# VHH binders against q9uj72: the designs that were tried, part 9

Target 1, 324 residues: q9uj72
Amino acid sequence: MFCGDYVQGTIFPAPNFNPIMDAQMLGGALQGFDCDKDMLINILTQRCNAQRMMIAEAYQSMYGRDLIGDMREQLSDHFKDVMAGLMYPPPLYDAHELWHAMKGVGTDENCLIEILASRTNGEIFQMREAYCLQYSNNLQEDIYSETSGHFRDTLMNLVQGTREEGYTDPAMAAQDAMVLWEACQQKTGEHKTMLQMILCNKSYQQLRLVFQEFQNISGQDMVDAINECYDGYFQELLVAIVLCVRDKPAYFAYRLYSAIHDFGFHNKTVIRILIARSEIDLLTIRKRYKERYGKSLFHDIRNFASGHYKKALLAICAGDAEDY

## First folded at step 20 (VHH)

Design V6
Fold by ESMFold2, fold request of step 23:
Structure V6 (fold): chain B 324 residues (1-324), chain A 124 residues (1-124)
Amino acid sequence: as target 1 above (324 residues)
Amino acid sequence: EVQLVESGGGVVQPGRSLRLSCAASGFTFDDHVMHWVRQAPGKGLEWIGNIYRSGRHFYNPSLSSLVTISRDDSTNTLYLQMNSLRAEDTAIYYCAKGRSPETYDFRYAYPDYWGKGTLVTVSS
């Protein structure tokens, strides 16, 4: 396998880390009548998740208090969502977001799509475990209950966390591409099932071969074909899978751009992506964002958010030199 | 050259009060968040509190009833008032400053530069 591109986050372990002093400063920030919101940002966005866990443990040890609970008491709105979200271990954050996407009346299908289409087998396994332990519920059963049709079937396939890895078969790629093309032409329930089985179960490397063969057969890009052939959340999920296979950081850049610029600004989507990708590929996402949209993600966040919420998002995102 | 010079330390009896000073030079004092931190013998650093340009201040909850931090921007001086001193308050007391405030410096309020400290001994 070629190592042509690599991914990088924006948040790294802080040097000279002192969790005891950090916890004391957070105590001062949260336990008086006034809240030092700048200090919350100055500490928590400048530590990796593992270091934040150590701070929370020190805070509990010296004050007998729950750091997340104290933040929820002092903070409100989207700033609270950012700062509390930073304190979740990654599998639990995914589980938390999925739970709240399904818990109330209605379902946040875009949250389900963004998490389940993008996570690796290991990440899916860990989030299923976290979901069960935290909520005493089975993630697959909740998805089944809250969704329907081929959208459900596709999510159920993804949540198994059993995508093939490593192996490719060029002859099979041509056959798989023909199946995908037939599915776009025929659109029967059986064809939709075969299509989502291929997209959910073949390795990323195999699917890239499949997409190239699809273009050879159809003369059309796979995403364009799906957009012409299908609609609704099933179509959106299939597109998300294809985009994640091709260039996962570009998928997230696209989702961020949409969340920032579409009507009904989707703060939860921006918060979720920045937190979840901050230690994985958020720097790479920033590069894809600027390449595709011309303006930096930093610039667009400045126009999207305000106050301490904006400061927190910008601290997680970081900027290029020209942004400052 | 940035300098932070603590003074007012010494030996004090339990139950008494003590006021420490920190004379600042070499930077624009008004713009920086200022901190007091202490280190008892054989122990780690303990953050006491901070104070912003505006006078907003925050204290380590363990010490909040015992300390008052103030600043005098006209004399570039940071103060720490400690009351009802106990043997466990014996420590080296440091003043510290945050970074120069810049647009989008997300660490500007965290301690960046430290004085040499002044020793306070609470002994009868």
Scores: ipSAE 0.827, ipTM 0.947, lowest interface PAE 0.6, mean pLDDT 92
Fold by ESMFold2, fold request of step 23:
Structure V6 (fold): chain B 324 residues (1-324), chain A 124 residues (1-124)
Amino acid sequence: as target 1 above (324 residues)
Amino acid sequence: EVQLVESGGGVVQPGRSLRLSCAASGFTFDDHVMHWVRQAPGKGLEWIGNIYRSGRHFYNPSLSSLVTISRDDSTNTLYLQMNSLRAEDTAIYYCAKGRSPETYDFRYAYPDYWGKGTLVTVSS
């Protein structure tokens, strides 16, 4: 009988769904000289991804046109990014975000960390397939060429999508915890390799046992130990893995808070998380955000974003009664 | 009580024009997005177009050359002008309204309440 916190999104399948009428209203919104941006929001943020795919199909069938293409022509800036992003199937959205993290000016390591540290084996498998089909490139090869060192090695392990599942062994957890503790003491290249292999390959259930044993052995929290022992993107990636194992919604709440406050309003990160988590755990992320930071995610988006872009983000986020 | 009453339907000859009216009551008409929707015999609903408070309007691309939507906020009346009518325009024509335009109502412009409709028959 498993008990504990349940996760929940903010976007669900709409009742009384009519994809043909939705597509007709989107046609009106996009194919004239003026754009009905409010109608785009009123429809697309109020449907689940599966329903949006049905709308896009109906739009193509009725008008012979690509809905995403028409939106790109009529929309601009971050509003375009939100509305177009909502139209991507989840594996393709992950692939899209990774592609642009690596093919743009520089490399967006935080995007790589956020996606690869948080996705399940199945999600990683599907995003690799989508990446290959859409971009005619191998995701693993692109990560290899864009990164280096132990950061690269850790990402390469994660992107294999072969984390052990459902396995626990308390005796091995104690052994693994000792290996992690030694890696924090010695800090050699070999120790870094052993540490990331444990974090990338052991099941979430096993790692939770390992982290408890680590605290028993060392008297120290795993995140604090990693922060003391390592630096750079390798350290950030290891912390992201540990946080995702412990409380993935809290990890995303932390990422959102940082994107809003610590680095200015980083639009790409806010958009990516809201879209990717909207049907999975965004409601739970909102709860963690408010618990940890004192104000709702809705409040912070309202204060930092503007225009139709703000409206779209708030529609995806939704709020508690007092937010309205 | 919200009420939308369509009128102006009837039998018309192909090639002619027709103007439908929708009399609104029970809400603040000028605040709401208004819509025309039709349903031909044996067919599903077909959205014709909408019009905002400002007069901004949007049409189903399939019908945009044949229809004009207007509103008169002083008389709480929505209009649909149809030109060059064809047999396929035979349908029940409904007016519909959006929701109350609250700041964070992310569905406010989408059709929420519908009239009973008026029948238009395009026949020789």
Scores: ipSAE 0.838, ipTM 0.949, lowest interface PAE 0.6, mean pLDDT 92
Fold by ESMFold2 at other seeds, fold request of step 23:
Structure V6 (fold): chain B 324 residues (1-324), chain A 124 residues (1-124)
Amino acid sequence: as target 1 above (324 residues)
Amino acid sequence: EVQLVESGGGVVQPGRSLRLSCAASGFTFDDHVMHWVRQAPGKGLEWIGNIYRSGRHFYNPSLSSLVTISRDDSTNTLYLQMNSLRAEDTAIYYCAKGRSPETYDFRYAYPDYWGKGTLVTVSS
């Protein structure tokens, strides 16, 4: 069947792109003690990542300076995090966020979940390579050392980047659904292992059939069943996987809503999602956000953020306070 | 109708100073970020600098010791003062304006509309 369901970002290649003139205006914006923060936003949020790389190259060629370094010197706090984050190639941005989620005392498990549950095989491969090149560390080894239990086992499976692809098998979907149902009934370590192996390794197409069969067999929604059977970060990770399989933009809309309303505007999460999804599905995420929560993402960011930080977030988000 | 009309160009000796003007009409001048941009023969566009309604201004680092941008909102006029002119300053000089400063227009300060330019030739 032909499907009209497409995902879309909010940032596209700018027409009439002039990286030399952009670099000159950024040079002016960053010269001296006063910074033209509006011009930084007007340029960098209105170019795709590939174009931003061309601007950085032009800036270096003309002024002998590192654009990211100059921005870090002039900018502070969350505004700096947004503007610097926009300058990362996507695989390196994922690697950067994972590194900082794990590097200090404690671990930001929600960051690990959000990235590893949502990325495709290709994206995971590229982020592992970027992580190794940037930090001289193995991503898998760092996850192993910073996590434990079935949460670790599940993350270690996801980070392999080897989810099955291809055709679906309805008979196997019924078998897989029975395994998931038994895992919720028995709740042993072996059942936890079987459950996460199915969720991490089967294709998205196959898992959608599995979840339908699970509903048919058990009379329960898969997420509700996981919530009743398990707890902690293992449960949260399993739910994230299911939500991403069903409707990945809706998963990110849920994450944004929680970051804005439940956590008292958790800046790192909002910044990460807006940057990482801006060229992929952020427009679709906005639509899901409005559908589910009644207010646009734009409206909520405007109400909870301030200053040039707010302006930068709204520029990446785009859209309208009244619509979506 | 939006109009930006540059004037003050002509032939100037090296080492001299020159002041260019840009007469603006057809929009609310004092609400807009204004720019000067130039194009030397056979070269691409080179941004010179801008000025906000507040008087805040920013210059291309390559030109910052040479130029001063000012605006007179009472006469809707933008000015470019250039000092110590060199042969490489020979160019067509354009006035440009940003967009209307509507709430959350994330390109409002970036050049949007351009004048026809005025030629400055620096030669002995």
Scores: ipSAE 0.819, ipTM 0.948, lowest interface PAE 0.7, mean pLDDT 91
Fold by ESMFold2 at other seeds, fold request of step 23:
Structure V6 (fold): chain B 324 residues (1-324), chain A 124 residues (1-124)
Amino acid sequence: as target 1 above (324 residues)
Amino acid sequence: EVQLVESGGGVVQPGRSLRLSCAASGFTFDDHVMHWVRQAPGKGLEWIGNIYRSGRHFYNPSLSSLVTISRDDSTNTLYLQMNSLRAEDTAIYYCAKGRSPETYDFRYAYPDYWGKGTLVTVSS
C-alpha cells in the first residue's frame, strides 16, 4: 500500500511562456528613467525558476545587460531582495544566503540553522558546489572559521550531506533513544557529540522511530527534553533538526510565524523561506500555518509588509479563495 | 463583449511617420494597462510598449527612440506614433490589454486579450 504525505509549492511553470517577450517587457521596465515595478512582479513571480533563467538569458542576448544587475540598480530595500532573490537558481540561492550570513562582522546563526537543518543530501551537495563556484571559497571551511563549539560540530556534520537514507532498524532505534536520553541526563561533551551524531546521521525514517522510543523511555517529548537540557545556538539547531525530521513544512510555518510576529522585523527570514520553498512545499507550509495559527499566511503577510514588497510576497505566497 | 480594433495600417515609405489607432469597447478602457505588440513576417512577437491608466508608459529599449504611445480615455482609443520608419518595421501591429484590475491580481498589467492587428508595410 502506498503511504505518504505529498508536499506542494505555490509556483509552477507558466503556460504559453514567451521568454523573449518577457525579456522585452523587463527591458522596458528597467532601462528607462522610470521603473515598472508592477511588471517586474507580474512576470517574475508568475514564472518558475527555470523560466526565469530563460528570461535572463534572453535579456542578456537582446540587450547585452545583466537582468539581476539592472534590478539591483533600479530597486531598493526588501523589494530588491525579493526580486533579485527570485533570479537565483536554488543551489546558488542557498549558497548566496549562507555567504551573506557569514560575510563581515558577526554571523547570522538562524540562517545557517534554517538552511543546513532542512536541506536534503542532494541539496547540500549542490549548494556546496554553487558556493565554491560563485565565491571561490569552501563552504565547510567558512562554517568552521565562523562558528565554534558543538554548534560548529553539528553544522559541520550536516554540511557533509551524508545522512543515511532508506535505513530503519527498530532494535537500533531503542538503543539510539537510550543514548539520546543519557545525553540529556549527563550533558558531557562526549554525550553532546553522540547526540548530534545520531540526529545528523540517521535517516529521517529511523529518527522517527528513535523519537517514538525516546518518548516511551523518558515519558518526554524530544523537543521538550532538548529545551530543558541545552541552550544557545546548539539547542536551537538540535530543535530545528528534530522539527524538520517530524514535519518540515510545519517547521517552516513556525519560522514564518516567528519572523512575522516576534518583536523584530525579520524580513530576511520571510523572504528566504518564501523564495526557497516556493517550488517545493510552500503550499503545504501555508496549510500547516493556517492549521496551527488560525489565520492564513497570506493574511499575516498583508499586515507585515507594504508597497511593492508586499505585492511580491503575496504573489509568491498566493492565497485561498477567501484571502482575495 | 471585449473588442480591440486596430486601424491606420498601410504602405508607407522609409523615413516617414505613421500613427496607428486601436478602438476599444466592451470593457472599462481607462482601468486597463494597454500594449502595442508587433509581428514581422516570419518572426515572433515583439513587444513595443505599454501605457498605464495614469499615463505612465514604458517602451522596448530597442524601439524607444522611434515610438510614442498615448491613450485618449474619452474616446476609448489607444495610439501608436512611429517615426523614421524602416523596412524592418514592416509587421502586423496588435493592440493588447491587461486583465481586469482587482485587488491582489498580480498579473493585471500583462497582456491578456489581443486585437486582430493592422498590417504596416514599409517599402520604397
Scores: ipSAE 0.820, ipTM 0.943, lowest interface PAE 0.7, mean pLDDT 92

Design V6
Fold by ESMFold2, look of step 20:
Structure V6 (fold): chain B 324 residues (1-324), chain A 124 residues (1-124)
Amino acid sequence: as target 1 above (324 residues)
Amino acid sequence: EVQLVESGGGVVQPGRSLRLSCAASGFTFDDHVMHWVRQAPGKGLEWIGNIYRSGRHFYNPSLSSLVTISRDDSTNTLYLQMNSLRAEDTAIYYCAKGRSPETYDFRYAYPDYWGKGTLVTVSS
């Protein structure tokens, strides 16, 4: 199902692309005593992911070296994370972020929420394949092991990648809304299960009708109702699902604003969103950010990040004329 | 009008050295990253190296032991010194420049404008 709304990224295929010359300039940047960090930015943020893969292949062919490895040797801190992250194919980047969210002691639940609540069926399928190939582990099994309760059950439903994509049914939307309303009233384990199954399995188009009917029945906005009825990561995940159904670029704008302003500048979240959305909807995310928060995303990054790290983030974000 | 004029090319015996010059005009030379690039007959462009206004310089690892890039900001001239020349170094050698360094120009150091080149032939 197509919507009338279109989304757009900030990074496009470069014209007159020469992967061999790009690889030579990266070799010069990385294989001496000094590192040409500006050239890394000037090349890698100005190529689409497919072009970056061709550059990495040319680099290996010419020098017998791993471009990502050489960058990790020469770079440090968050700048390293941005530049290395740009070199991942999109499904592998999602898999990489999930792996590190669950690796070792503790779990980064906000990373799990952000990725699994927002990805399409196709993206989830490719992410599961990439995870298995790269880490020799099953993504679903790792999520099950690292999470618990209704939070786990909801993530497990999302990671199946089987959301309905069929035609809407207004009569069923009213029934689904009644189930959601009862779940907010009764709050039993069974009601929580029914609620997350509706939110995870119904199409976006159907859920928008369901949210309308929920407002009609309850007099409450769905997000407000979830916030009042539930808590913890289960509540946060349900809200993320609703926000993605309504306006996915606005969800990411909210996440970026929170990452920049809540608890300081949360580098991992900013890096992950900018890279993952750069070729999908980051331009649309920028527009939602400015509309809602008054300042451009470019402005906020400029004011909170520094050095080559800032330059790389701003190159990926791009700005309106007034930002420059 | 921006101009980059390479000179110093010609026929050279293998094993010898050669210095190329690039005369720059029509822009503020001191502000721009400068590059040398070459193209051998029937082959693609090969980046040789660059030099920043600060004197920081970076070379193609395949050529780093054989080349030295320098700049003279007082005469707006870029230089390429090549040593131990081989037949495979036969090419047209181009001078190139980056863009004007504007705040947040994320392509400023990447080659943007090219000279017409000077031919170097290395033959027995």
Scores: ipSAE 0.789, ipTM 0.935, lowest interface PAE 0.9, mean pLDDT 91
Fold by ESMFold2 at other seeds, look of step 21:
Structure V6 (fold): chain B 324 residues (1-324), chain A 124 residues (1-124)
Amino acid sequence: as target 1 above (324 residues)
Amino acid sequence: EVQLVESGGGVVQPGRSLRLSCAASGFTFDDHVMHWVRQAPGKGLEWIGNIYRSGRHFYNPSLSSLVTISRDDSTNTLYLQMNSLRAEDTAIYYCAKGRSPETYDFRYAYPDYWGKGTLVTVSS
């Protein structure tokens, strides 16, 4: 069976899979003085996550060693982050990224936004479970303690994982659009609360109706209105929610483009998106990226990254024929 | 036509050494990663090690003290030196090669084509 039904990513189950031989080759790559980084890429980016778990099990059985641990010892910098990240089950990878976004001094609010604005109810449930099991902490409590204001309130609503599904009410959509329009005009704390509750709780299908009604009432696109009305992480989170409702792969394409071009190559963001979306919609994200920005994601990674790190990212991204 | 022909197999006594050869033809040997793999009778495939064009080499940790892999690019020949042979080293030994060396072939070093193998029997 495939690693996941209905996957539209770039990484698929490998045919003729031999986890014992893969583990032996990884042992050779990792357990000497030198490290065979090309072999790590050739194996781990060419297996789906379920197959990687089988390789890790075979490695432990054969050598009595932790594959992830050995990679962290032998590898450094961003290449280490890519290769280790590939070895996490998807819910645990989300939990891992959120934990490290909140751990220590400062908070990586963009990581919180990207994950929590984009994940489905089921994905949020699974990541909360993984977070509790791995870190013996409550994800919701950690978000509460690390954030504040309307930004926190919005994240707390998203992390509940209780967005309405399959609900559509055109009369309510018109009413909700009026509330959003008034919130952009008045900008009070109460209006901000009403706005984020609508965006976090209504179904995607209902929100598309709301956004159409908002355009009818205000003459403005919802994203443009939010950008004019609000600022800071609250504004960024609201925009992320709207973009995910409209076209989630396009949202990730935007995030990747920004990570690559806006202030150097933001490695954490590129790595996180490529890994997290590799078996879900990364192929679709590539298409949106090329449509919107004129150059392929493959091209931009090739031109901004280097070494084995670049090769790993390009292996996960894959390219169209013209990229090669 | 790509060809990998192993030779040098036969019966050897425990504790002795043996050198296997793999003659390569039909492709540009110099740039391909080369591998040795073995299969004991009734058992699965066991990867022995590989060697890159640069001479960089990597061995299965369970075999690393017993084997040395080398290559001679001028004669298109891959070698496996085995020392201190034991009965459990009885196997068919295969050479294998990676794929065509393209800049963005993300499987280029992984074994893609296999020879027919040569039998080594370690028996007293």
Scores: ipSAE 0.798, ipTM 0.940, lowest interface PAE 0.8, mean pLDDT 91
Fold by ESMFold2 at other seeds, look of step 20:
Structure V6 (fold): chain B 324 residues (1-324), chain A 124 residues (1-124)
Amino acid sequence: as target 1 above (324 residues)
Amino acid sequence: EVQLVESGGGVVQPGRSLRLSCAASGFTFDDHVMHWVRQAPGKGLEWIGNIYRSGRHFYNPSLSSLVTISRDDSTNTLYLQMNSLRAEDTAIYYCAKGRSPETYDFRYAYPDYWGKGTLVTVSS
């Protein structure tokens, strides 16, 4: 165990794991007239994703049935979305969320922003492969066809998954900062292109130096400058990139707070973040949430969600001792 | 001290019925989800079914036509009725209970504690 500030999730591999017995209990929960929703939660939120895959394999081997399919038949609404979402391998879950963000009428730009601004090179490459295998389509081509303008250009750059790694040049940071400053002042198409190329392609470590130099030359915080210079989804994407570079758990805490409090409880966003971050940094996200907003994430979910859906979300989120 | 004591096992002929009992003590029996689990020789644990405090019950689909689980909260006793027994039903049968019923316990219904089991041998 660590007594420190490292990023941590909330879901870990269960000890004494028995996928066969788990599959049998899920069979009992799903294959009768009644559905044992509490057992679904008690098992699936208490296993890591790798263990859930083993359970699904055991279920198929034992009963000749698709566990996700059986859950979709027996469950409804947001509870279904949580429980089914837990069963996706992480790259496939990202691919699934992007597919549904772009399929049909309209596009869910906030989903595209959240995923593409926050994922590492490795995560992006794996989600592109999963997208191709699952949907028989090219992720980059779908983004291109469903978006436009500098917003599209920035997403297309991010989805390449080729951000520089390990490079840091403090002398160059001043030059990069001056390019960003000029882009905020002149706002031409070419300047917007230069700005997004820096934000998408420079390493996180280099960008942190760049943002400090930007503050030095402009007297202005980078996020504030972007908010004053640009608008629309392009502006929102640029801000998401900066926030992820600075403090990715804090970015997700901000997203969760907005999803819970802005114009009602935005279920899709809450579900996506809790599932996707549960094994990565959701515990750290919880800490940032409480530090910034005064109430725990657990408290806010408890107050705004209900039923088995609430129970599932709270099980994934977990709480501090005082929340219980 | 939590105890689960299974009884009613023994040698039984194929095709016959058998009822197993589990006497519970050391906890508030009627608050807990109760389970039956078995282990045949050389095999892993096999979940048979459970029963909630409300009387709602769920069975392993492979066994659902052959078993009935019931509980008597006044005597703190869990029952397993098995019909049309076969040689493959030879196993040690365990009673198990869920966790303490605490607010926001997201594992409360999953088996937490097992008895020592009772041997059932189905043999002609």
Scores: ipSAE 0.806, ipTM 0.942, lowest interface PAE 0.8, mean pLDDT 92
Fold by ESMFold2, look of step 21:
Structure V6 (fold): chain B 324 residues (1-324), chain A 124 residues (1-124)
Amino acid sequence: as target 1 above (324 residues)
Amino acid sequence: EVQLVESGGGVVQPGRSLRLSCAASGFTFDDHVMHWVRQAPGKGLEWIGNIYRSGRHFYNPSLSSLVTISRDDSTNTLYLQMNSLRAEDTAIYYCAKGRSPETYDFRYAYPDYWGKGTLVTVSS
């Protein structure tokens, strides 16, 4: 049997991995006034997360020092955010991003939407555990206190991490599609509640049937209908859920394109997506990005960022052959 | 084609100093980050330090008081000066080079090619 060359992420376990030598080179890079930023990139973007954890452990064992702490002392701005972010285990990175989205004045609703609409039941369970252990706070309580209305109710449903899996029922899909269609027409609080319950709790496979039936009943695409019927963060969250059900890599490609091209350029969004998806589907995200927007993600990052920050982002993204 | 040839190894008394050389050929020496690495008998590789084309250099914190790395781009030669040698410094010492710097080379500074090494034995 012949295996294909498909690669879903962009970062893989490095061959001939030597965590002790990597830790020694990072020690050399981080001591004193001068920092070997190129070596940081050359090592940390070229190891998978599991290997980075082994490097951090070797660094601590050898030098009695916290690698993340040493990097935060030597690095600044967005480059620091990339390099420190690479060192988080995935559940803790999600917890970290949610914590900072909610602490202080205001809330970064886009971060909440992006994480909670896209994560699986297992990922949500693990991020809640990491959040509790790291911050001594309950994630669900923090979401409740920082949000309101149907936006809150939808996030609270998602964060339970209890979406149905593997089940499909075509007759129920027709019924659910009728409920969604009525919710777009009537727009009552009760219809909004029923709509978000369907979108948050039905399996991805069932929702694809529901969306097909919605098209049959209404003649409209589900995203177009939501955009016409609702506004605000509730609308944005519902759209994110639908897009993740249909084609999660395409959702992230859309978010990256928006983050790069919107006025005020959103560095945090770009960094978060590249790190969080690097070992999952970033290669697929790159393909969707190029298909939809004509230029590669690599090209757009190259024009967006500068210095070692740019080098780190490009190393995580990697490019198609034509980018080099 | 690419060659890294270490020399200056041998038997040396504890407490003495030793200077190792690495003659480079087959590539543009002054474009590359150069490294010294050693391997003691029965142990893994230990990174000693590196040096960039600019002369910027970085050392393993465990060895930084004992070693000095320098380069002479006119003779394509990398040097390792070691002082106050101890029995634990007995090892094969390797010269290594990074890759040719290219636009968007994300591994250019990391060791890519290794010499055959030179044995240093610290013994009475």
Scores: ipSAE 0.792, ipTM 0.939, lowest interface PAE 0.9, mean pLDDT 91

